# Miniprotein binders against q93zb6, part 12

Target 1, 365 residues: q93zb6
Amino acid sequence: SSSSSDPLLVKAAKGQAISRPPAWMMRQAGRYMAVYQKLAKKHPSFRERSENTDLIVEISLQPWQAFRPDGVIIFSDILTPLPAFGVPFDIEEVKGPVIQSPIRTEEDMKRLHPIDFEKLQFVGDSLKILRREVGEHAAVLGFVGAPWTIATYIVEGGTTRTYTVIKNMCHTAPDVLRALLSHLTKAITEYVVYQVEHGAHCIQIFDSWGGQLTPEMWERWSKPYIEEIIHAVKKRCPDTPIVFYINGNGGLLERMKGTGADVIGLDWTVDMADGRRRLGSEVSVQGNVDPAYLFSPLPALTEEIERVVKCAGPKGHILNLGHGVLVGTPEEAVAHFFETARNLDYQTLFQNHVPAEKAEPELVV

## First folded at step 5 (miniprotein)

Design m24Y
Fold by ESMFold2-Fast, scan of step 5:
Structure m24Y (fold): chain B 365 residues (1-365), chain A 81 residues (1-81)
Amino acid sequence: as target 1 above (365 residues)
Amino acid sequence: SPEEIKKLIEEAKRLLEEAKKLAYQGDYEKALELVQKAIEIATKALELAKEAGDPELILEAKFLIWLAELLQYEIEKKLKE
């Protein structure tokens, strides 16, 4: 049954009756906010900002204080858990994430070990504080990268445009890649459970680079590991909804539904009505306003939000962007997005949903 | 009873999933037939849910009717091509 104490976002994820869609944004805290930019000047290392409990909490709460979204996602990085299982990384000003010692061979695999949460206490501590600060007014979200996406960073040595090393490994070193993906699956499962145990109401899995695979290759190299994670997490944390997002997911929606996720995140290039139709009644949806709409006049943004909500249906919708908030996004537009979401009413929006009775032909004299 | 309403809801869901598969296979006429059956069954579930005063079952039935109408629109569009 429904708990009255569940946050609005959790109720939506479970497809329960609510009066309006909850709303949050991917990349919710960040450079578009003046307050974040000021803090980043005082603490210029991204790793310092993402690995210091006080800074994580302050940054994560900046959009909460300003906009009151229905979800507060922990300020972190997809690579944050990597050093805890044997993969050091750095974040460079121009190159972004760099993994100095990529893993590509059986010998390289010997550096991996089980995840060590002593190295991740700042994550657990931050989640506990966020949970206490938001109370019942918002859901706290944790997140994690999917095994394929994390393996891509590890194997490529950082960000990649071509994915050539990891795609080549599918053919030339499949046993090494399977072993890496299996180790990551175990580490990621433990990391998700850790986040839930420390305060996350909801977890989002990002398979950001899964969209770079053909559907058949994604089914082989990504889907089984995600299914394993979701099944294991559901067994240990049965009340925690899981949101699953892939960038460029238009060709993968039905396969994403098959993972066992509660909520499928749609990217901005998917028509919401088409996505909803394809996914059916068994999952909730998240998204999918184009982040570029935040640069549009506010009335146009309102119209687009209402259009997306009407296309997502009267239940099981977490309003979001179809991708992260872009650098340079006006804070006024973000405020307007959340205010618009709060002023929606499902009963009003769907009052005319049921088709009008067919008018009988008037009697012909 | 809630159990009877839930059975109607599950049957409507089953029909919609089967309709989607038929539409994917290009069998739009059979898909449309199943969508129309799903609407009838979901509408019956809605009537019973309203009588029972169960807001979750009312919402589920309304959602299935809404979803069936989305699918019907797309199938009818394909049949005109």
Scores: ipSAE 0.495, ipTM 0.850, lowest interface PAE 2.9, mean pLDDT 90

Design m56D
Fold by ESMFold2-Fast, scan of step 5:
Structure m56D (fold): chain B 365 residues (1-365), chain A 81 residues (1-81)
Amino acid sequence: as target 1 above (365 residues)
Amino acid sequence: SPEEIKKLIEEAKRLLEEAKKLAEQGDYEKALELVQKAIEIATKALELAKEAGDPDLILEAKFLIWLAELLQYEIEKKLKE
């Protein structure tokens, strides 16, 4: 339903009338901020920072206090729920995520169990506090990895550039992979519902590694599990918008729309006008300013933000970057991005409702 | 009535989806015809929504006109190639 009390970001996700696009950034809390760097020196373990309620809340609120984005995403890791269903991990400074006991065989599958929320109380408690702190001034976002992306970490033993193990399992151990993906689908569905019940206004699903599949392989190995999650979540949490993002998604936009997500996040390589045209009126869009623009002169950043907004149209747009905030991004540029978004006005930008590309005059020689 | 306006909005959406399918098949002439029909129907919905004073329906109709114009621009660009 439409409600005047919904946060701006939720109204945009539902395609409702608003005066400007809401804005937030993927990875908005973190290493580019001086306040985060100070906290990280005192608490050097990433798992401590992502699994302690007080630290999660403090970190999640750092960008909101500094920049007032329209969305506050819980500071967490995509791997955070894994130990709660039987997959221990660690995060190392140089190596990143490490899963010392990957799951690759039927025997390995015996370690998996239903998700245990007693091990994830810090997530639920943090979401409740965030919801209370921001009130209706911002949307609280939860998030989760898609089954394919999570399975990739589990079977590869951590981060991978080649995706060799999981891609080989598609051909040599498909029954094991399907069983793993099915278990993950159930755990992820419960985790999404848990986040909504504890305060999330909106959920983003990340299929970060889905872009490494051909479209046919993605439809076989990722899409059905995402559809199952979205269907189950919408049945249990009908008022909660779902945002869906894939890294490298240019070839997958129409298929992503087919999952039933409310909002499709466009990566930085997709032209916003092309993405909007291809997706049509049935979904909202999120993105997609190239994170590299945050290193450009501020007037150039303003022009790019306005261009993206004009290409996304007069409704159903959540302004974001096309990827996460890069390490070394100037805080001044982040502040400028959010201030620019707050100063936009849809009536001024869309006086004739013509896309920017169409308004360009022909060159007369 | 809001119900009549919503029916016109749904018809415009259907025509735009058909136009996209035709454009994907390379039938740009027929796609353009459907886009123009969608604009006509969405414009009628906009007029009725303004008379009704319904801001959500006004926005929906305006968005469909904007989206149809975006698709029209791409189709016309392809026809010039």
Scores: ipSAE 0.432, ipTM 0.828, lowest interface PAE 3.5, mean pLDDT 90

Design m56W
Fold by ESMFold2-Fast, scan of step 5:
Order: structure tokens, then sequence, then C-alpha cells
Structure m56W (fold): chain B 365 residues (1-365), chain A 81 residues (1-81)
């Protein structure tokens, strides 16, 4: 069957029997690596680095060459698809991402159009190259922002500390906000399918700003659009698992399961055993080692990795951090994380489920 | 047979999901009853999987027992409240 040839990460995402957890990291390529810092000095524009095929491929492969993770995520930005459906942006040195013309009114909505993939060829071309280079050894991951998270950038005009404009629109301009979210849902669905068709084995949906909503508001303003995306993608790309992650998601786990995602990513503040209990056997989990543990002595890091793996159970677990890798993280710690994951064995880790009085022969797989 | 073991595993999964829903509704006594049935059935599946020497069915049965025990602990904690 096609599933028998899947990468380890895809098998874990589907809850299939495997010998160890696959591992990758959110923000896997980036500033903690000396090779990335050197490249960024030569190519200081973040948009150049995230919109040039050769640079995207080089950066995405830097952690693969150094650490051999079980997943290789395309180096990209959450805002990358925006210009392709009518929302131009810039990345300024001091302010970060800036949306030149925020969308807040019915008149502003007239600028939106269906997604134009001619403007996103660098994404498709990069995914094809990544699939060719690592696809026999690791899963290629694409990603996308959820409609609420993307709408927040568009409406606020860039990054926000207060979420004031978008939260006010929930009350003062709900029809405009629903129209925006609906347009984003269609564009995001097409963008996910595009990434899958061009080489992604797996897609992660980030609703990073969804954690700023109460559970009731998230059910109203985010969940329905995510469900629509997942349903449409599963119909068109039935073999592609979807990972769903929200920063600060402890209060939302059961609701996140309700979206139809195959894998729920756990924030570092969630106890893995509690998260697993709450989510049950029908979904897989991702995470959730505290990124701060990468600054700990290596034996302490090993103990924490083993603790998290034991709490996640002997199947359906993608080992990851509970948040993106932090700036200043030692590369030695990242190397140790991936080496530790490769040396794990579920049979050995879970032999204690057999009573000591009934010692059994070692299983051969 | 592997087919019989898989049926026991699926039954244990069904009972565990039902117990979880009952616990979410606050029906802890009935949830505990279903969790205990899930553990019993998953334990039977584990014994049969060990006799058959199937490492993947052994892991699947162990996972369900482990997950059921986590839920049992939480339900018992709520009942003690």
Amino acid sequence: as target 1 above (365 residues)
Amino acid sequence: SPEEIKKLIEEAKRLLEEAKKLAEQGDYEKALELVQKAIEIATKALELAKEAGDPWLILEAKFLIWLAELLQYEIEKKLKE
C-alpha cells in the first residue's frame, strides 16, 4: 500500500505502528545556526531569503545537512502568500512585517482576488527540489497560517500587541470580518493543496493568534474556517496528514481535536500525559519539549525527551519542541535532541508495561 | 488470530472514547465503569497478541491500556473531589 512507503513522520501522523518517534523542530532553520547567520549577512533582506528558490532550498536544507531531522520544513514566511491574493506587505528592519493598506472596511475588501500561483512559483519550485533531495529519508513539510491569524496581520497592519482592531471588528464590523475570513479560507485551502501537489508530505496549520481569543470566541471566529480548510484538503489530498498548532493552547485541546486535524501540536506549558488523556486515541500528538531545555546540560535534556516520549505513548507521536527554537540555542543541543530521538526504541521504553514478575523475551521487529 | 485481536482493540478504543465523553459530561461513575471494561478488553488483546508474537499488536494494546489508566486516574481524582 502507498502508506507502507510513507516517511516515518507521516506514519506517526497517521497513528501507524513505528519503532520510535520521528522528530523535527518548529523554526528548525534560522538564527541559532552559524551557517544561517552567515547567509543572512550576505542576503540581509528577509523577503529575498524567503522568496528566492535557491536561498529557500539552501536554508531549508541547512538543518538537514547538520542534524538529519525526520522532517524538513520549507523556509518561508506566514505572510508569503498574501501578495498573491491582493495584500502586499514589506518587512522593515525595526518594525518587522508591515501591511501597507490594511483591510478594515467593505471598500477595502475590493482589493482581494483569487490566489495567483504565478506569484508563488518560488514556493512550488522549492518544494519540488526539497522533495527530490530528502523525500526518501525525511518528510517534507509545508505550512500555512490559519484564517484568524492571517486576518489579524491584515487588519492590524502588521504585528500587534493588543489585537484591538480585529477584536473590535468582531463587534462593530462582523460582516466585513466574516467576508475577509471566508476569502482567506478559500485562498489558504488552495495554497495548502498547491504545497501538497508540489512536494509536501505533510502540512502544519498555525493559528498562533487564536490563543488570544476566549474559547467561545475561537469557536466563532476561527474554528469553522479551519474545519472548512481541513475538510476541503482531506477531500482533495486524502493521503496528506494535517498538523494543527496554537501557541498557548492548553484551554483549546478538545476544540482543536474537533477541527478534524490528524495531529494536535501541544504547547510547552501543557503536560504531555494530560494532553494525551484529553485528546484520546483518535488523533496523534506533536511536541512538546520546552525550548528552554535546549539550554540545559545534555543529560537533563535526554531525561526530558524520554519523559515526554513516555508520556505521549508508544505510537502517534511526533517529537518536537512545544514552541519554536529560541535565538541563541546551542547547535550542540539541537544535534543532541535529534540524535536522542534516533536512538529511542519504543519496545525498550515501554517494556515496563509488562509486570516485572512476568519478564518476557525481547521482541524482534 | 490477528483479526480477533484487532476487533478487541477496536472495541477497547470505542469504550475508551465513550468513557471520555461521559467524563466530559460529568458522569464519572459511568465513565469509570467503561474505562474499567476498556482496560479488561485491552488486557485480553495484549495477552492474545503476546501469544501470537505480534509486536505491533502488543504495542497497540499496551498503548490503549496506558491511555485508559491515565483516564481512570483522572476520573478517580474527580470522584474523590
Scores: ipSAE 0.012, ipTM 0.524, lowest interface PAE 8.9, mean pLDDT 88

Design m59F
Fold by ESMFold2-Fast, scan of step 5:
Structure m59F (fold): chain B 365 residues (1-365), chain A 81 residues (1-81)
Amino acid sequence: as target 1 above (365 residues)
Amino acid sequence: SPEEIKKLIEEAKRLLEEAKKLAEQGDYEKALELVQKAIEIATKALELAKEAGDPELIFEAKFLIWLAELLQYEIEKKLKE
């Protein structure tokens, strides 16, 4: 049960009765919007844009002002909390994220310390402003990277396509890797609670690099730490839903459900009806329109949205894309997506829809 | 048995369809009674489907419960008007 004043997205996350699916998009603010492109030209440093309260708020509210989604996610980076617990980084135009001093040994671990929120005041301030600006018209979302994903950045020294260093550490330095993951679990737990205390209605956990692991490796090196975070957060923030998303998660759905998350995000390659069948009634789902459909004619986009919503069912569904908004996505397609979601009515949509009804003839031909 | 579960699902579907017709006719009190009975029967079907370990029947019963809960929500709104 939740407060009758909870935003539509929070009610959906909790599996409560509602009249339509709420909708938001991963990477909702960004380069596909002309207003974002203009702002980025004036403030070319990504670190400045993601660490200045006024800019974070302005950017986060650009899609809110243009499209009125049911969720407003704070504009931030997955690496934002890292300096606050002892891992400085920078974002270079050509190389992207760079961690000058990777952590790979027991000696390197001495640089880590408990998370210092004095270094993250811009996050808390931004969330408070976003909560005030959207009122009861939308949910404010915070987010965080899972321990495996964050550890991968830290030990690899930035982005990686091979995951060679961290995968090697699973075999050659497992105690160091477990110690790092344990420290990250504590820091991430505190960061989630901090975001909730400063205005987030809902938190999404991203295990972006978890999808690169075999299921056995993910069960060993990622799942236990995510479970620990979710358990700790639910004790301290019992009314805050947790959404869990992994890109490439088709093989991991049942295992993701096992983490205790309230909502499982499906990537675009998962059939929504199959995902629902596999996950059962204990969790809600998020997704999973292919971001590429935003390049389709608008009627085709409407049909795909309706198809996904019908498969997800009239309860426990947060409409989203199966992955982040792509660069070059037409703004009119994004506007159409949110307008379509607002105009859906579950009662009308489901008046003649019967699950498991087959169209097969019962006669032998 | 799968046959018993399917019969419960069909009975719940029948009750849900009757409830929809009554709601369309403005008989919200009787519609609510039938919706609540449909939820009860569909929930029994779900329990049996879980015991049988049949994912198709589990999904079908669960989705039917969601449809019934949606109709219940709409009827309750009308009764409060």
Scores: ipSAE 0.013, ipTM 0.571, lowest interface PAE 8.8, mean pLDDT 89

Design m59I
Fold by ESMFold2-Fast, scan of step 5:
Structure m59I (fold): chain B 365 residues (1-365), chain A 81 residues (1-81)
Amino acid sequence: as target 1 above (365 residues)
Amino acid sequence: SPEEIKKLIEEAKRLLEEAKKLAEQGDYEKALELVQKAIEIATKALELAKEAGDPELIIEAKFLIWLAELLQYEIEKKLKE
């Protein structure tokens, strides 16, 4: 239920009247922060940092303590839920994420099982603590990878530059791929509901690799599963807004709107004004300052933030970057981004906006 | 007992709040002493909470240790200035 007590970010996601855009950043906790670097030296395993409740909470709150964003996203990995439904993984220093036993055949599919939340208690516990600590001041965000994106990791055995194995499976093993996507859809739906029940105000779905598909292939191999997730989550958690983001999404905006998501995240290559026109007024938008602008002089960053906000309009906008914060980003630029967002005022920004007169005036009898 | 663990958590919270006030006043050396005591007491509370198998007290103690360690990092940074 929408109430005056909802965090600013949740009100924006629902398209409610607010005084300024809320702001948060994808990848806002991480290597660009000195405090994170110190913690990572003490706890060098990424799996330890992303699977230990106190470390998850500490890392998630580092940007909130430093910058006071309007959203606090749980520090986690999109692969975190995988072992809970039968797909173990490791994160290696050089290779990154590795899945030693990829799923590519009907025989491989036998390893999958329904999601076991006893293996994910650290996620639920972390969300409860985050909600308690910041819930009156900021929205707590959970997140999940979309079925296509998760299937890509599972099938490829880790990260991929070419997407060769999964794209070939679309032609050579489509029934196996459909079965995998269906299993992932069920597990992801349960994981989203779990995060909401444990404290998330809002969920972001990342289809990071969906942009590697043509629009026709994305409609076939990704969209139906995302729609199923959103529909199921909306029935079970009707008050929870869902943000949907695809990297490189310029060609997919109208199709992304069709998923039923409340908020569409725009990639930094999309012109915000064009994106708003294409999506219409029925959905909210998130983004989309180019992360590279954080390396610009602070006045130039201010001008770009104001430009993006003006293009997005005075309603239904969550200010963010168009992609995750980059390694080496100056902390002072991140601080400036959030201070700029807090100092914005929609009434002032749109003071000279005169709404277009109706095409045809009301007929006088 | 749960009552003993709660008393340790409350004492650690008190020390952490006092350390914050001292840090705000620029008394970083005294603030560091108090935040280190807060970590020590909260760690004892965590050990007892684990023995008791009380998940709420375990989480509360862990979170308190994290807050104290974060303040310690900030104080140490300022002491190097």
Scores: ipSAE 0.000, ipTM 0.120, lowest interface PAE 21.2, mean pLDDT 87

Design m59M
Fold by ESMFold2-Fast, scan of step 5:
Structure m59M (fold): chain B 365 residues (1-365), chain A 81 residues (1-81)
Amino acid sequence: as target 1 above (365 residues)
Amino acid sequence: SPEEIKKLIEEAKRLLEEAKKLAEQGDYEKALELVQKAIEIATKALELAKEAGDPELIMEAKFLIWLAELLQYEIEKKLKE
């Protein structure tokens, strides 16, 4: 059937029978790679690197050429689509992302407009090239920020340590915040569909700042908008799996399952076996090797990868880190991670169908 | 038939989801009973799937058995407390 031609990662996301877990890494292209650092010195503007088709393609393909992961994610930024619907931003080398004119009032909301894809042609063009280059061998991934996470940047004016302005708006300006979240939901839905139509096999939704909410607040201020996006995307792109990830998601797993996402990404602080028990059979999982393990000796890294895979089960697992690749990570360790994943075999690992956590500790003789 | 095997798979999934809810409520003995029933049903689904030679159904049944054993281990650990 047509589903038999899907990349390994897509089959895993859909919970289909496969021989091993596919593997990719969040922040896969980036500063840990010498080739990226050289390119960044020639093109020091992050916006230039993330908004120029040739540079996006070159950067996105750097880890593919070096490591042959099962997924190739487009090199981009969570804020990239913002100017296309009325929110200009800059990325400053010291401060990071800056939104000079935050949106906090009804008057500010008048600056928002429907998403204009003429301003995002570099995204669509890059995805088409990536699909052509790797689509027979790996899944092409697009991604987007969740409405709460994007609203946090817009309302706070950039990165925040306290989340004070947006959390205060939940109580003092809830109608303005709901209007902003609703506008973002429409723009994000269109942006996801755009990425799929231009070559993405799979989309990851990042609600990076959702973990800063209590579960009750997340259920009120983030979950409904994510559900709306997933529902709308599945109607228009029924064959495209959606991965959902939150930093610090240990308290939110069951609620994340409720969004309708195909795959729930677990952060590195969640025990994989516990996450699997809590999520059950209806969703696939992604993750969740601690990024710090990439600084360990290679045999220890192999052992940790195998432990995580055994705890995730023989089906519906996309092997990943529980967080993005850290600056300073040895490229040798990243190469070893992907080589280890390619050499895994589910039949061998699960011949006795015994979860890793049932293993008895070695007795002192 | 594939339809009969799929019904067994869906019943095993339903039992595991119900077992999780019971365990969350502290009803470990009832949760364990449902987990054990899910293992029996998923094992039957696996046998039928192997006879049918359907790789998709074989893997789904194996996954449910594995997940049920994972849940059983946690529940049994709680019962020993």
Scores: ipSAE 0.338, ipTM 0.789, lowest interface PAE 4.5, mean pLDDT 90

Design m59W
Fold by ESMFold2-Fast, scan of step 5:
Structure m59W (fold): chain B 365 residues (1-365), chain A 81 residues (1-81)
Amino acid sequence: as target 1 above (365 residues)
Amino acid sequence: SPEEIKKLIEEAKRLLEEAKKLAEQGDYEKALELVQKAIEIATKALELAKEAGDPELIWEAKFLIWLAELLQYEIEKKLKE
């Protein structure tokens, strides 16, 4: 067999024939694991843990060593690339992410510059190591925030509950906001390409705050910039699948499909069968087991995994949770999730199923 | 010396593999003893590799410590049951 073959997760993303769904989890490495908690006590700064190559690799590999998922996502922060194009930030224990000098005016925009990868070498080095360590057996995943989501952090000065500053800028400073989103689109495109060139098999775009917009506002302020990124990345990295995820995306599925992403991630509130119907057979899906199911008895978790897989269909499905792993999740439940995924067999699950090959024929009278 | 460091890494790998087999057999107390010895030896290999400035050996020793720490966590969890 060829070691040059795509990993199972990449094959699923491309809608290729496979024997079972690949599986990975959003927030795969983290506080639910005792080994992570022990490391965090030795290295209490999140910035240190997310910006040191040795620590990034160690943390990223903790779930690989424990659970052997089909995807290994680089341990990083959505804000990590910001200092490299002129937006310094910090992560404070109580407040979380803080941007001391928000960008809100034309004058503030002068601080922005093209992305400087000398400041992100720890990302590239970490991806190269991860690709070497797991690349023959699992997909290495990179990720990035969408322009709207990143702009929200920048203009709000950190995390926000109201989105007041950025929503106000849509009306009072739309030219400044468009200029910021345009700059972010260029920086994000280069950052995605950088991750692919340094070892990522697949990239997930997170528009975490896109769900806070009405569909019409998202179509105006987020979708065009995501489309531009996907188009540019697909042109430069044609073999790399793009997964697109928005938290609270039930109202946006068809619009998300319209971005050109290869895989649409469904949050846990979307019924998988309904999501597949709405997206059609030409796009792949990711998800969407409720993270809360990891607190249920193991047989109930198995039943839910099988239910989701059957609804998603025998191809084009990356099994995942509908949201990140919750704090306090039992490690045994995570192990069971991945073992269940490895033991699934599409032929067994679909042995009596006749695939729908065509839409209902047009009535000829 | 690179040869001394490599021997320490191989000894730690041997101990870790033995600890894993003992843990699979349910002998958690012996497994814990061997994994702790593997961590000690791998840590010594790491310090020597740092002194030698050998990035490859630093990485091998560090990765081995990660594997041993993971197994230690699993064994300690079983012992608390």
Scores: ipSAE 0.000, ipTM 0.118, lowest interface PAE 21.0, mean pLDDT 87

Design m60D
Fold by ESMFold2-Fast, scan of step 5:
Structure m60D (fold): chain B 365 residues (1-365), chain A 81 residues (1-81)
Amino acid sequence: as target 1 above (365 residues)
Amino acid sequence: SPEEIKKLIEEAKRLLEEAKKLAEQGDYEKALELVQKAIEIATKALELAKEAGDPELILDAKFLIWLAELLQYEIEKKLKE
């Protein structure tokens, strides 16, 4: 059946019986790898690397070739779909992402149009190739930014430290902000479906800047749009699990569960056992090894991986870091992380013991 | 039957969610009672699932027992404080 043929990561996302947790890493392809650094030196434009099919495929497969993770995420940027619905951007060496013409007024909103996938063919083509290359041995992951996070980039004109413009708009121009979030919700929904139709087994939604809102403001300005996306995607792509992640999400876990996502990604500051208790039985979890543990001695890394897995439970766990892999992370540590995940066995980790009062006399005889 | 086992699993889930809410409200004594009832029902579901030889239902029941024991441990720790 299709469920029995699903990759390990998809089965875990659906809470199905598996022998071990699947593993992948946020920011899996990147600067910690020597092979990536060499390619980036030859192709120094980040936009070139993230918008050329051959380069996207090569980069996305670098960790697959080296480490054989259970998930292969497409190498891309959260802003990649923006030009396709009317928001051009650039990535500058020092400043990072820049949107030269921010959207802040009703007049600015006239630049927005429905998403044009002719401008995103490199994404679809890359996903098809990745799906072919990994076969049945890994899940292909797509991703997208949540409406609040994308709106923050658009109205701020790029990266922000203070979130002044978007937070001010919540109070002084709420109708404009709602209109922008509604346009983004439609574009994001179509982009998720596009990625699924072109080969993604699983989609991760990033609401990276959602953690900058109070819980009540997140319920007002982010949650409804994420719920709308998830509801629409599940109607059109019912077999595709959705993972939802927010940076600094400890205070938002129960609210995140309310979005309808299949898997809640925990950041590294959340105790996995606490997260499991708070989320209950209706969702799977992803994470949440501190990326800094990849700098520890390998035996200590093994112990931390096993601790996290034991706290996540015998099903519904996608092993990951609680945040993206850090620049300077030793490749040996990343290899060890994936090898450790492959060598885990749920039956061994969660074996049923005879109650202590009976086990001790029987065991010593 | 699989339908009967699924009903027991859903009942255990409901009791566990209710126990969690009571623990959040500080009613640890009542939360513990519901956790223990959830374990009892999930254990019955596990026994029936083993007899039926259904690996997914066996896992579902085992997971609920594990999750209930995790919550029970926290509640008992709070009661000892």
Scores: ipSAE 0.478, ipTM 0.847, lowest interface PAE 2.9, mean pLDDT 90

Design m60L
Fold by ESMFold2-Fast, scan of step 5:
Structure m60L (fold): chain B 365 residues (1-365), chain A 81 residues (1-81)
Amino acid sequence: as target 1 above (365 residues)
Amino acid sequence: SPEEIKKLIEEAKRLLEEAKKLAEQGDYEKALELVQKAIEIATKALELAKEAGDPELILLAKFLIWLAELLQYEIEKKLKE
């Protein structure tokens, strides 16, 4: 039995019967919004904005107040938990994230320790406030980077175009890399559970750099650690859906399904009908409108949204973009995307759809 | 010998697995005793691996000591609640 008070997004993630797809966007809060730009000008440090409870809550709620998406993702960074387990970082204006003391040797590994949630109270506090503010009208989403993606930042010392150091470690120091990935797996598992315990309805795992591996290398160096995280989280938080996303995932869909995730996020280069066929009915899908469509005329955007929804099928679909919202995206287009999603009706779109027996309740308290 | 070192490594792994189960059950004091024993055995494995000059066994023993220290830190934190 499913709870009628569960948010629409959670029902979709679990493949339950619903009347329309829920919708949210990766990078939902951000620079495309005038209100965000004004706040960022007043508080120019990204770390201040992502590590202050009041600012996190304000920023996370900006798109919900403007557009009423079905999901509200906490404004944060995938590197946010790193100092809590021994990896300090900074975000520089030109370079972006910088890790001055990369971990590359067995000696470097001694700096790591178990995750210290005293250093992450701003995450837990923010999630509690978001859960109270949006209630069951929208799902609160937490997120985390996958071990391979996080290890890439740590080992490379920040953003990389070549992935030379971490790829070299796969061959020259595999034991050190396995030790790092194992530590990250434990820390990430605890961080996911922490987010759920503090208010997240749903968690998305980002293996953004996993697409840089061949499928065989991804299956060796990333998949087992993600499987362990999902397995451990499902034991401790059995009612919490897990969404799994990789940038450049067209060649990895069947392997991603094998992780045990409830929802597989498709990037914008995957044809939704093909992706749905390859994944089958036992898993839900998320995506995958090309973010570039938000720059098209509104009728063209409507047609593309309807096309994607029809290809995904009448259940188990979380409507999203295939990538994060691009800088310069018109707010008008984002508003239209969410309004289009709210006005969709599976019964109208699919002749053989069985409508939900009860309408989703409106929560007023 | 490599076989004797591997046996010590497997015993340290076994003790850490038992300690994790005890910690999950809330038996932090008994879990801490098993963690300390795992550190002792893994440290002996490390010393023997260094004498043998086997880089894989050295790193595996160091990894186990590191895992045991991580679990010790977690248990000690719970006891301070």
Scores: ipSAE 0.000, ipTM 0.151, lowest interface PAE 19.8, mean pLDDT 87

